# VHH binders against F-box protein SKIP19 (SKIP19): the designs that were tried, part 20

Target 1, 302 residues: F-box protein SKIP19 (SKIP19), of Arabidopsis thaliana (Mouse-ear cress) (q9m0u9)
Amino acid sequence: MASSSSPPAAMEVGESTNWTELPPELTSAILHRLGAIEILENAQKVCRSWRRVCKDPSMWRKIDMHNLGDLDDMDYNLEIMCRHAVDRSQGGLVDIGIWYFGTVDLLNYIAHRSSNLRSLRLIRCSQITDDGFVEAVVKLPLEELELSYCSFSVESLRVVGQCCLNMKTLKLNKHPQKENDDDALAIAETMPKLRHLQLCGNGLSDTGLNAILDNCSNLEHLDLRRCFNVNLVGDLQKRCFESVKVVRHPNDSIHDIDIGSSEDEDPYDFSDIDLMSGDDDFEGYYDFSGASDFSDYDQFDF
Below, E stands for the ipSAE of ESMFold2; O stands for the ipSAE of OpenDDE; V2 stands for 0.75 times the mean of E and O plus 0.25 times the DockQ between their complexes.

## First folded at step 5 (VHH)

Design r90 (from q4 with T28D D31I S101D E102S; framework vhh_nb_b201)
Fold by ESMFold2-Fast, scan of step 5:
Structure r90 (fold): chain B 302 residues (1-302), chain A 119 residues (1-119)
Amino acid sequence: as target 1 above (302 residues)
Amino acid sequence: QVQLQESGGGLVQAGGSLRLSCAASGFDFDIYAMGWYRQAPGKEREFVATISSGGSTYYADSVKGRFTISRDNAKNTVYLQMNSLKPEDTAVYYCAADWGDSYEDYDYWGQGTQVTVSS
């Protein structure tokens, strides 16, 4: 009788291939490139095979809730969707990014169900209180934290540093600020294990930068783009070059920073991005590759 | 950890009643649709009843007027009241939870509880 055997390696898949009959591992590899909204609204509705893959907890170790902030025009509730994605992770969640819609209740939901969460990213989340943020994060074994275009106090940052002793990556991006060393000094005081620090737009001076370099001796990556109160020349530039493997200078291009907004004008390298129209390049949201502007997408500590 | 735990099954004579309970944990119960399915020996699993997050109910034609599904969000529990039981109702009854459409491929399943109706 004729029998078929499965070859160890498949030939390159052409566009004529029946996508509904792909092996689950290949479907999973494709779907891992999509954001959570795209998976829950579109991918899981393609067929039963795709729906099964989209329910597998291994798909939900990283949840990316990237969105354009146009919440009133969406046919779905992002907080409910995020809670569902967290449930699908079945306690396996290690990385979550939330844009615009983050709430204290959502953070508590995540904290109670994700004991192994290593990375938390909050971008433009204006609804989260300092107290609610601190209460949630002290429960988590965080190694990576992003607080971009949020209104958290320096006191909250200090408490987080004191409680999250294994913090290796901090991204604290702001619109360019007047001179103020408070954030830099809090970081220097509480986060000595940092390997990656991104402070785009921060108001730190040479004093704050020296404090970070003095106390964060394991620092490998330092991003100071749009930190216009730092005079990174001469001896200070030499110190950074000798101490840190990768340094991004205040006047370097910001094209790889996902700011999600055209609100702030950069005199050195700004492309207009209209969050209301979205007609031009807002990369990452609808891109199947998902990550041209996401510098740390493939980096895990384990 | 997501868990659905059924209880209340057993042996009952034709014309009798049973109340099944399903205790849910590990997820936000009140935003999920809850359902009951059953599987008799040698048969495919079949839909019995569903209740949406808002309390809207839908029943299979074979159980309409005899079974009632309800939920208690404060207790994270869904119930199935089964009246006027028939030998044809003999099956393992499964509790299920779904965020999407209430009787398509559910996200979470319980381990089942046996219901046996004698003639």
Scores: ipSAE 0.012, ipTM 0.377, lowest interface PAE 9.1, mean pLDDT 77

Design r91 (from q4 with T28D D31V S101Q E104D; framework vhh_nb_b201)
Fold by ESMFold2-Fast, scan of step 5:
Structure r91 (fold): chain B 302 residues (1-302), chain A 119 residues (1-119)
Amino acid sequence: as target 1 above (302 residues)
Amino acid sequence: QVQLQESGGGLVQAGGSLRLSCAASGFDFDVYAMGWYRQAPGKEREFVATISSGGSTYYADSVKGRFTISRDNAKNTVYLQMNSLKPEDTAVYYCAADWGQEYDDYDYWGQGTQVTVSS
């Protein structure tokens, strides 16, 4: 019953005398909570003092280009806006998230100018080729990678793991898939330093999950929501709770997953179909009856 | 890395002409507003001219009708054609780039090029 909904921090871009008289440190603290589009379209237009804060490279260490995918309805070009935000970072960029509009040219622009990039998030970026993605990413000292609702190959994932030796967070979110351990095995083979793994909708089986647990010994967070080919019962269930601090189960609520646009989710959401399938009876239960409460289990009592 | 490199400055007699160029690199030139500022010895930096990404131009009253700003997006270059030069036009001329097409407080600046107009 706990949707992990924190109330959005109500960030009002105030166009009033009070906002224009704030100290730069306070203005910076407020603006740090806005996305890049909100800063470039709204915040920097409030007054000259806000505009100066919005030009400070420290404001652009993290770039969030979240949008709803309604690109044709916008009065501005998001790729051009993103390039400008990267320019403002002056090489200080450490975290960037791109929704829908990502291109190979944009990734190369980012990679060339952001040698210290630690986190890259690509959500619903269908235009980026496997070769272009790999070429850009192997140049970066990534510790965090998100590839949500993208079409990158297992081969690309394996190369990234082989080159980004300090990978600590990986998010590979998909619509629910049939059984396939390729992603899980690539992760197990190439990302042994992993501490956070989110695989929502992944087709991994118990075999793939065991390989991850065998090789990713530092794993602290494991998100298996919509991974319906995992039969998380008995010894495997016990293994997960003994080795991992936080585990999200296949049938847990997905309310907290940021998917970009909800428009495409309804026709491609297979969770309701899977929940009505009798085949789940052959895969067992996600019931912990007969198991003692684990400390990680107690952490979910909210 | 963003770079703006001015050229074309020099010594010219009053009534003469100069064409300044600014070669830009390291950013998406086509979408930035480009501008020219100048600074004379002992004076504050003052606005001269700007051109938007869409080609709209705006000039300081002191240079309107004498100076023309233009851009060549294929060459990532902005130009300032200066005609009917006066001794009061003597200054270091700076190229500037800005997102948002505002005439003040530009994001990036060049190193400047000296223009000297003799009487």
Scores: ipSAE 0.012, ipTM 0.366, lowest interface PAE 9.3, mean pLDDT 77

Design r92 (from q4 with T28D D31Y S101L Y106F; framework vhh_nb_b201)
Fold by ESMFold2-Fast, scan of step 5:
Structure r92 (fold): chain B 302 residues (1-302), chain A 119 residues (1-119)
Amino acid sequence: as target 1 above (302 residues)
Amino acid sequence: QVQLQESGGGLVQAGGSLRLSCAASGFDFDYYAMGWYRQAPGKEREFVATISSGGSTYYADSVKGRFTISRDNAKNTVYLQMNSLKPEDTAVYYCAADWGLEYEDFDYWGQGTQVTVSS
């Protein structure tokens, strides 16, 4: 566990490593490992050199807005941060992932400013309407689309497939569903260029899977984890083995899928602060006078 | 494309007034802090004034009481009203936009507008 006190060895190592004197190429390589929230809240505030790297449009060709869904009274901050990251990309945005806070207005903001967007990932975005989603994305040159734990109609998926003719990767992950071939049939009908398909938790049957294999002849990767209505035996198993380079089976491990982490931690619950370590000062820093009386708070200009 | 376009500079007599405007485009103006900086011949660029997204203002001691920064979010424009101008105010004035809370290194900069104050 991390100690609040710096040991002498760590201080000595720190003396031989000056982060502010790193070449920009090395700083950039380190910062590319961070999500957009961590860059905007923490990394850019370290020093002028890091701030310059964090403002470079080349840092924002891919935007990762991963978060735990802890949006109470913070929804505006994440959408504002995402808009800022898109602005920093200066039209160079290629890949964007949004967890929880996605809205139709945000999608339109992204679409209008990112004509070269190739990859869009929407995870647990329940606020986006079918019509708003379609209108925003049908003119984008998408090659990769992720709609995980979202509630989009089969018809909107069909329309997107009909309009985004170069779709090569689709990830449509759900909590395990009852038997239903609608998604599989829409994919088979509208996305013949697919090379990678992830359908974890999908309700497709052998009928839907055969339709996909019939129509998506270039399929290289097929992920069927938690697709419990697929019977991968006999002729169907042989067909998958002969036609697809990599197949993930219904009972394979799901460790690489973000199933949901909002219940693992509650960052807005101050009771999670370690009182034994003397975090009372930290809790006090985030204590809002009058927060339980919004009428009183609203009476003052801040 | 992010753009900040300054206007309103010119030649003015000591004791006179000028209003600078900065038209912003290509970013979410309402959520950015806006600022004015200036650079006189042979000097480093210096801070003049900032206004937060919420309208809170902060001024350099050299201009406090004479200059007023304001913003119009509906027009995506920030203004600098300059009164009681002195020859020492002669400089190129730059508009800047920043998401951060530190005003020493802004995200976006305009091309500048020349202000000349004659004695």
Scores: ipSAE 0.013, ipTM 0.440, lowest interface PAE 7.9, mean pLDDT 77

Design r93 (from q4 with T28D D31T S101I E102P; framework vhh_nb_b201)
Fold by ESMFold2-Fast, scan of step 5:
Structure r93 (fold): chain B 302 residues (1-302), chain A 119 residues (1-119)
Amino acid sequence: as target 1 above (302 residues)
Amino acid sequence: QVQLQESGGGLVQAGGSLRLSCAASGFDFDTYAMGWYRQAPGKEREFVATISSGGSTYYADSVKGRFTISRDNAKNTVYLQMNSLKPEDTAVYYCAADWGIPYEDYDYWGQGTQVTVSS
């Protein structure tokens, strides 16, 4: 004989002083806002209930390996962390983003274990070969692809478009390029189902843009920032306005795009180059992990 | 409660081989990354190799191509096969278990096993 009616507990914004007493569902919601590095370095070590949530495969449906490319031996350390996160997903991975450290071997590891991967983001990954990239991604049912500040060929983009027939979102961002319609024509030919296209810094001309508009009839968002070879005036501007729901123009601010502070168009600028041969200068990297707790990494509370 | 016990260390001539084993108990072995570290006299502990819960392996540059890490989840055991041993490989070798990357902050550590490589 127990009759109890209690209204749903309202969460007070900015007031949660007892992390160990949170329900698992609420802990899961908070942890879903963190990147994989924050979860693996700090959040899982807070208490038993947080650790249990961090073991749950549902936590690893989306993996965000955002980093600033400032870690020594990064390809090694972050790759093992990423593989561990992929293993924890137990085949449930749908979205993964990798900054700087992506390799062909890592991409194949992801592809073989994540048959339902829908979104792949590769930012500043200079070590992945065209052949390795193609071999891995043609196995995946991709609907979203980001290749930002990477050196992939037009041929690899064309093959991916031919194999990933449900591509809805493409982000192909570069430092401003000389006039070249090759990317735009490959997109127009192979990705007719696109709804979102971001081409910041692309060398396309009005010819390439018209080809995209002719072939990508479902396009809802078009981002042409820093596409300085597009003369978006008159009839072409009117066409974009009438056909596309949201258009970002070549001279619009790039405040929302993380390109770093680099103005170098050479991909070499994004590689880790070891300029120091002294062991003493870099040994401290490994010893700094003991000072951080969960609150230091809760950047989403702001 | 949690235990990591290393074995297989010993004295070996340069160019020889040894296989280290680490028997684990008291935790969900299958869900942990396992690693090997070493410490030579007068030095800090140095990373050697790691293996993820899914079997991905990574090695320090000094041992890459010579050492192989593997795991047997049915036996809760991680192994380090050491080939082409050099005098500079002389150290106490420690087994470690962690959910994260192979930094100093591993969750669990073993007591170590001595490896001595003579010239």
Scores: ipSAE 0.000, ipTM 0.343, lowest interface PAE 10.6, mean pLDDT 75

Design r94 (from q4 with T28D S101N E102A; framework vhh_nb_b201)
Fold by ESMFold2-Fast, scan of step 5:
Structure r94 (fold): chain B 302 residues (1-302), chain A 119 residues (1-119)
Amino acid sequence: as target 1 above (302 residues)
Amino acid sequence: QVQLQESGGGLVQAGGSLRLSCAASGFDFDDYAMGWYRQAPGKEREFVATISSGGSTYYADSVKGRFTISRDNAKNTVYLQMNSLKPEDTAVYYCAADWGNAYEDYDYWGQGTQVTVSS
């Protein structure tokens, strides 16, 4: 009798594409394009050769834990899965992104095992405290930090900037805020080596923007989308064009912003935006609502 | 440190029963799939049974209806109840732990426990 201990063949007889026969280099290249959940839940189960590649520490230098925030409907625990991915990196972790499920305990787990971590991305991680965040990250050699739709304080941002002296990329995205220059001033004071700055939804004024331009002389990319308290006209606009290679303006399209969930909120109505942006800029704000595309789906409205 | 320690092996007569236990430590047991494999002298290691983190079970055709895999998450232990034992069940039995529902190439392996079934 034939052995029943081996898994069945994944490919049909005569199939021209046989994934089990791919060179390891091609298999690795394909798997490097998948997120951590896809590798741990699906890819490693395809065959023995794929599973061996999925266990290789070189596959785990970058960990992407992107998910839609439907945590209660998952058959697996994302925090434990993330810990497994970190363990598989064997200290080689350079880049990690966490959507929704981030905790202080998880950050400490990562920080203690990933002394060479250069990029940390936290999206919609509401459970992480300011103190826990600061304690975990101040010892890391971060060059890239993303804090999108998180509730971290200005003081924690200032401390991180003071400790992470080689910060080159900061993404600090929020739902549109009332005028407040605190974040901009903290950035200007503590992160002079920035090359890429994304501040979507930030409450900074022209004062805060000038402080950033004064202090971040190496800035190459500035993203001010949904920063409705900036009047980017005249001398300030000229300054941006002279100092920064790529500028994205407050009323530019947000279709490419990864907010994790399609949920989006705006504390300003159209009249507030018109008053802040002036007559020649308010037309740009009307383009903003095109991102939601509700008119094409009116048959699904309540 | 991760450890998997099998126990309950021994000599048993054909038609008899034996219960294997595997005590786990050093990882979050509740989130791992657990499995049993066996290897007879001069043969490849073969799959026996697996139980997912959620309690779903799968068995090799050679043991289906005779063996039952179960887990006790409070004790960090997986069990293999072996009934109606046959001489061909003679092997070293290994406990294995994996993230997910792998049929082979588990993340962690025990040292094994010998089961001998006399004719």
Scores: ipSAE 0.000, ipTM 0.261, lowest interface PAE 14.2, mean pLDDT 76

## First folded at step 6 (VHH; framework vhh_5j56_2)

Design t1 (from r86 with D28T; at its last look DockQ between E and O 0.19; V2 from the best seeds 0.00; counts 0 for: pae O 9.7 > 2, unsure alone 62.3 < 65, placed apart)
Fold by ESMFold2, look of step 6:
Structure t1 (fold): chain B 302 residues (1-302), chain A 124 residues (1-124)
Amino acid sequence: as target 1 above (302 residues)
Amino acid sequence: QVQLVESGGGLVQPGGSLRLSCVASGFTFSSYDTYAIGWFRQAPGKEREGLSSISGSSGGSTSYSDSVKGRFTISRDNAKNTVYLQMNSLKPEDTAVYYCAADWGSEYEDYDYWGQGTQVTVSS
């Protein structure tokens, strides 16, 4: 309403004058290092200056939804947060990572609003079907794809390679698999422009590896950690080192890879019954008998 | 359609209590765009007065004007998308139209959305 006086200051909440006094370049640098959860829950509420920076679409060109997977114990909904972050990008999103909570609906939401998306990372997103994944991804000009601990078929991988013609980076991480060359053959057939390939835990054999080397002539980095069906010796070893700048061997340390973590300090059920007292398919402990051994280290890559 | 709807007003005797409710539709009070939610009042012929606010953060920090500290309490229920103002020890000078408002951090406005108001009358 029309008034000659300013509103009383008593209606201001949570503002800290110290944060408004930071140099703008320091404010932006701080905010660029935060993940989407930290921005939406905390940083944007520090003061109006920070909130303004957090609403700038340039802040949302890369979205990192890293989390610990404790969805039931959160006061917030990660899917709603992710959709909000995507909206803030205003079509400028080029890189997004989603841990645990990804769904077909969310992936379609992203694909419909992010026509220039170059990098998609899905980590432990078990709710996305093969059909839903393919339908969304073929719309995107992807150059980088990570699928870690996701159960997509070889057919889906082949379609991605056929539709995303400029694939440069593929990370396809799994718990160690039985011998199977299907992924390697699909990669060799459909992704000749690859420069970086990470296949941690893949079941490929020397045959699959040779197919990759035959067809991915631009390969610069090849990570074969936990590929226990590859015997990287003799002629094959020489071939790898002659063709590829950086090769990680099947038995090399994985301490610098974030391939999974569990917050569950108690690996058995809601009661104090022993570890294997109940069926816990959702938690997947029987599928990840060594998963807790991999969660003692977290190293970010981007 | 974004709306704020106040309710719970009415006639009360001095010393009495009322609880006002503000229900949002078309958005949520816990929205990541919501900076704060506040209660205001305006008596006939007087300037609009800020009474209380609660931050949009999940922790819900509150503030109060000196005129209502100790008598009014702001709270919210995110599941019902509702903010409340518990008004105790009411005085005749509390008679006014009470408004709920949401602050979305506009550069030009402290509060971007306003309700239509609910009348509170404290009469002997």
Scores: ipSAE 0.028, ipTM 0.446, lowest interface PAE 6.3, mean pLDDT 78
Fold by OpenDDE, look of step 6:
Structure t1 (fold): chain B 302 residues (1-302), chain A 124 residues (1-124)
Amino acid sequence: as target 1 above (302 residues)
Amino acid sequence: QVQLVESGGGLVQPGGSLRLSCVASGFTFSSYDTYAIGWFRQAPGKEREGLSSISGSSGGSTSYSDSVKGRFTISRDNAKNTVYLQMNSLKPEDTAVYYCAADWGSEYEDYDYWGQGTQVTVSS
């Protein structure tokens, strides 16, 4: 009776979840995690179902044009691409992030086609002039603004604050600055409804911080990382922590801030190297005393 | 909603020429989109026949059926959101209702949107 060893059950090649057959809602949820560039260049080309989802205006209520800043190495024009993305929103755009490639023309295009824009993020957009920025932004009902590593004047900031009366979130990140309270005073003067304020690398002093605390009574989150001209001690420290729910200290780590380029990683921010100075004094006295007596190597006579 | 509207049809003599237009609304022609616009025709008592297509890619790849190759030319104007079919050396056999269609698939086999059509009559 030869026991016919049944061939090992072919490992059911796990039903390769046909990602192309996912419900549109799930597909949309997945694709929302992608940047606009990736959606346009890759995701929409995967299959008909994905393409259909990618063409839905609801997918373009938020546009993130995140990129690495290697604009010259790209085979496509990001401005043209961004305009296309904005068009796909069919006027429903409420949130847009632009990295490196922002222009006055693009900003005007966005402002013209997206009258309900609530959030604008400009990161390292050096080609946008102060006048062009102000002209476009004052037309928008912004509640959130990020100007990270841009070169806008304090006057531009002030004008935007005066026009965008419902500003709730401001991110104004810079390389570490010398003592300068201009930004802080402009914010204090024009943005009383702020709930979230990020001032990484700002030059504000205790005076500037006090002005913000005096005038921004709704402030819940304050990020002062790399604000090295603020002496957050004593009464000021107490005031800050009593008034604001979350405060990031000037010396806190900035690793969670997306600055768009690795070049600004201060190679010397060794701060989070927990040098576990484990002084484990492993005084392991390896008592090498075992002088094993090499005596017995007998002279074999060959 | 995406709409396609054909125009330019009419009566023409054998050997004559017509230019059909297909205007798209509800979407914008872009080099970043994967789509095709196709021209079809249907003569009375005959099945619908594909004639020509143009892709949305920057290169605008074009295709033609054997029945119209060398006589018809498809082109696109992105600024006007319009695709054209230039028809030359028209024959009585070209008499039909002409339709434009848009396909958002990569295979360009299943057209998602259709126009209402425009009548072309070739008669002496």
Scores: ipSAE 0.008, ipTM 0.340, lowest interface PAE 9.7, mean pLDDT 83
ESMFold2 (binder alone), look of step 6: mean pLDDT 78; pTM 0.795

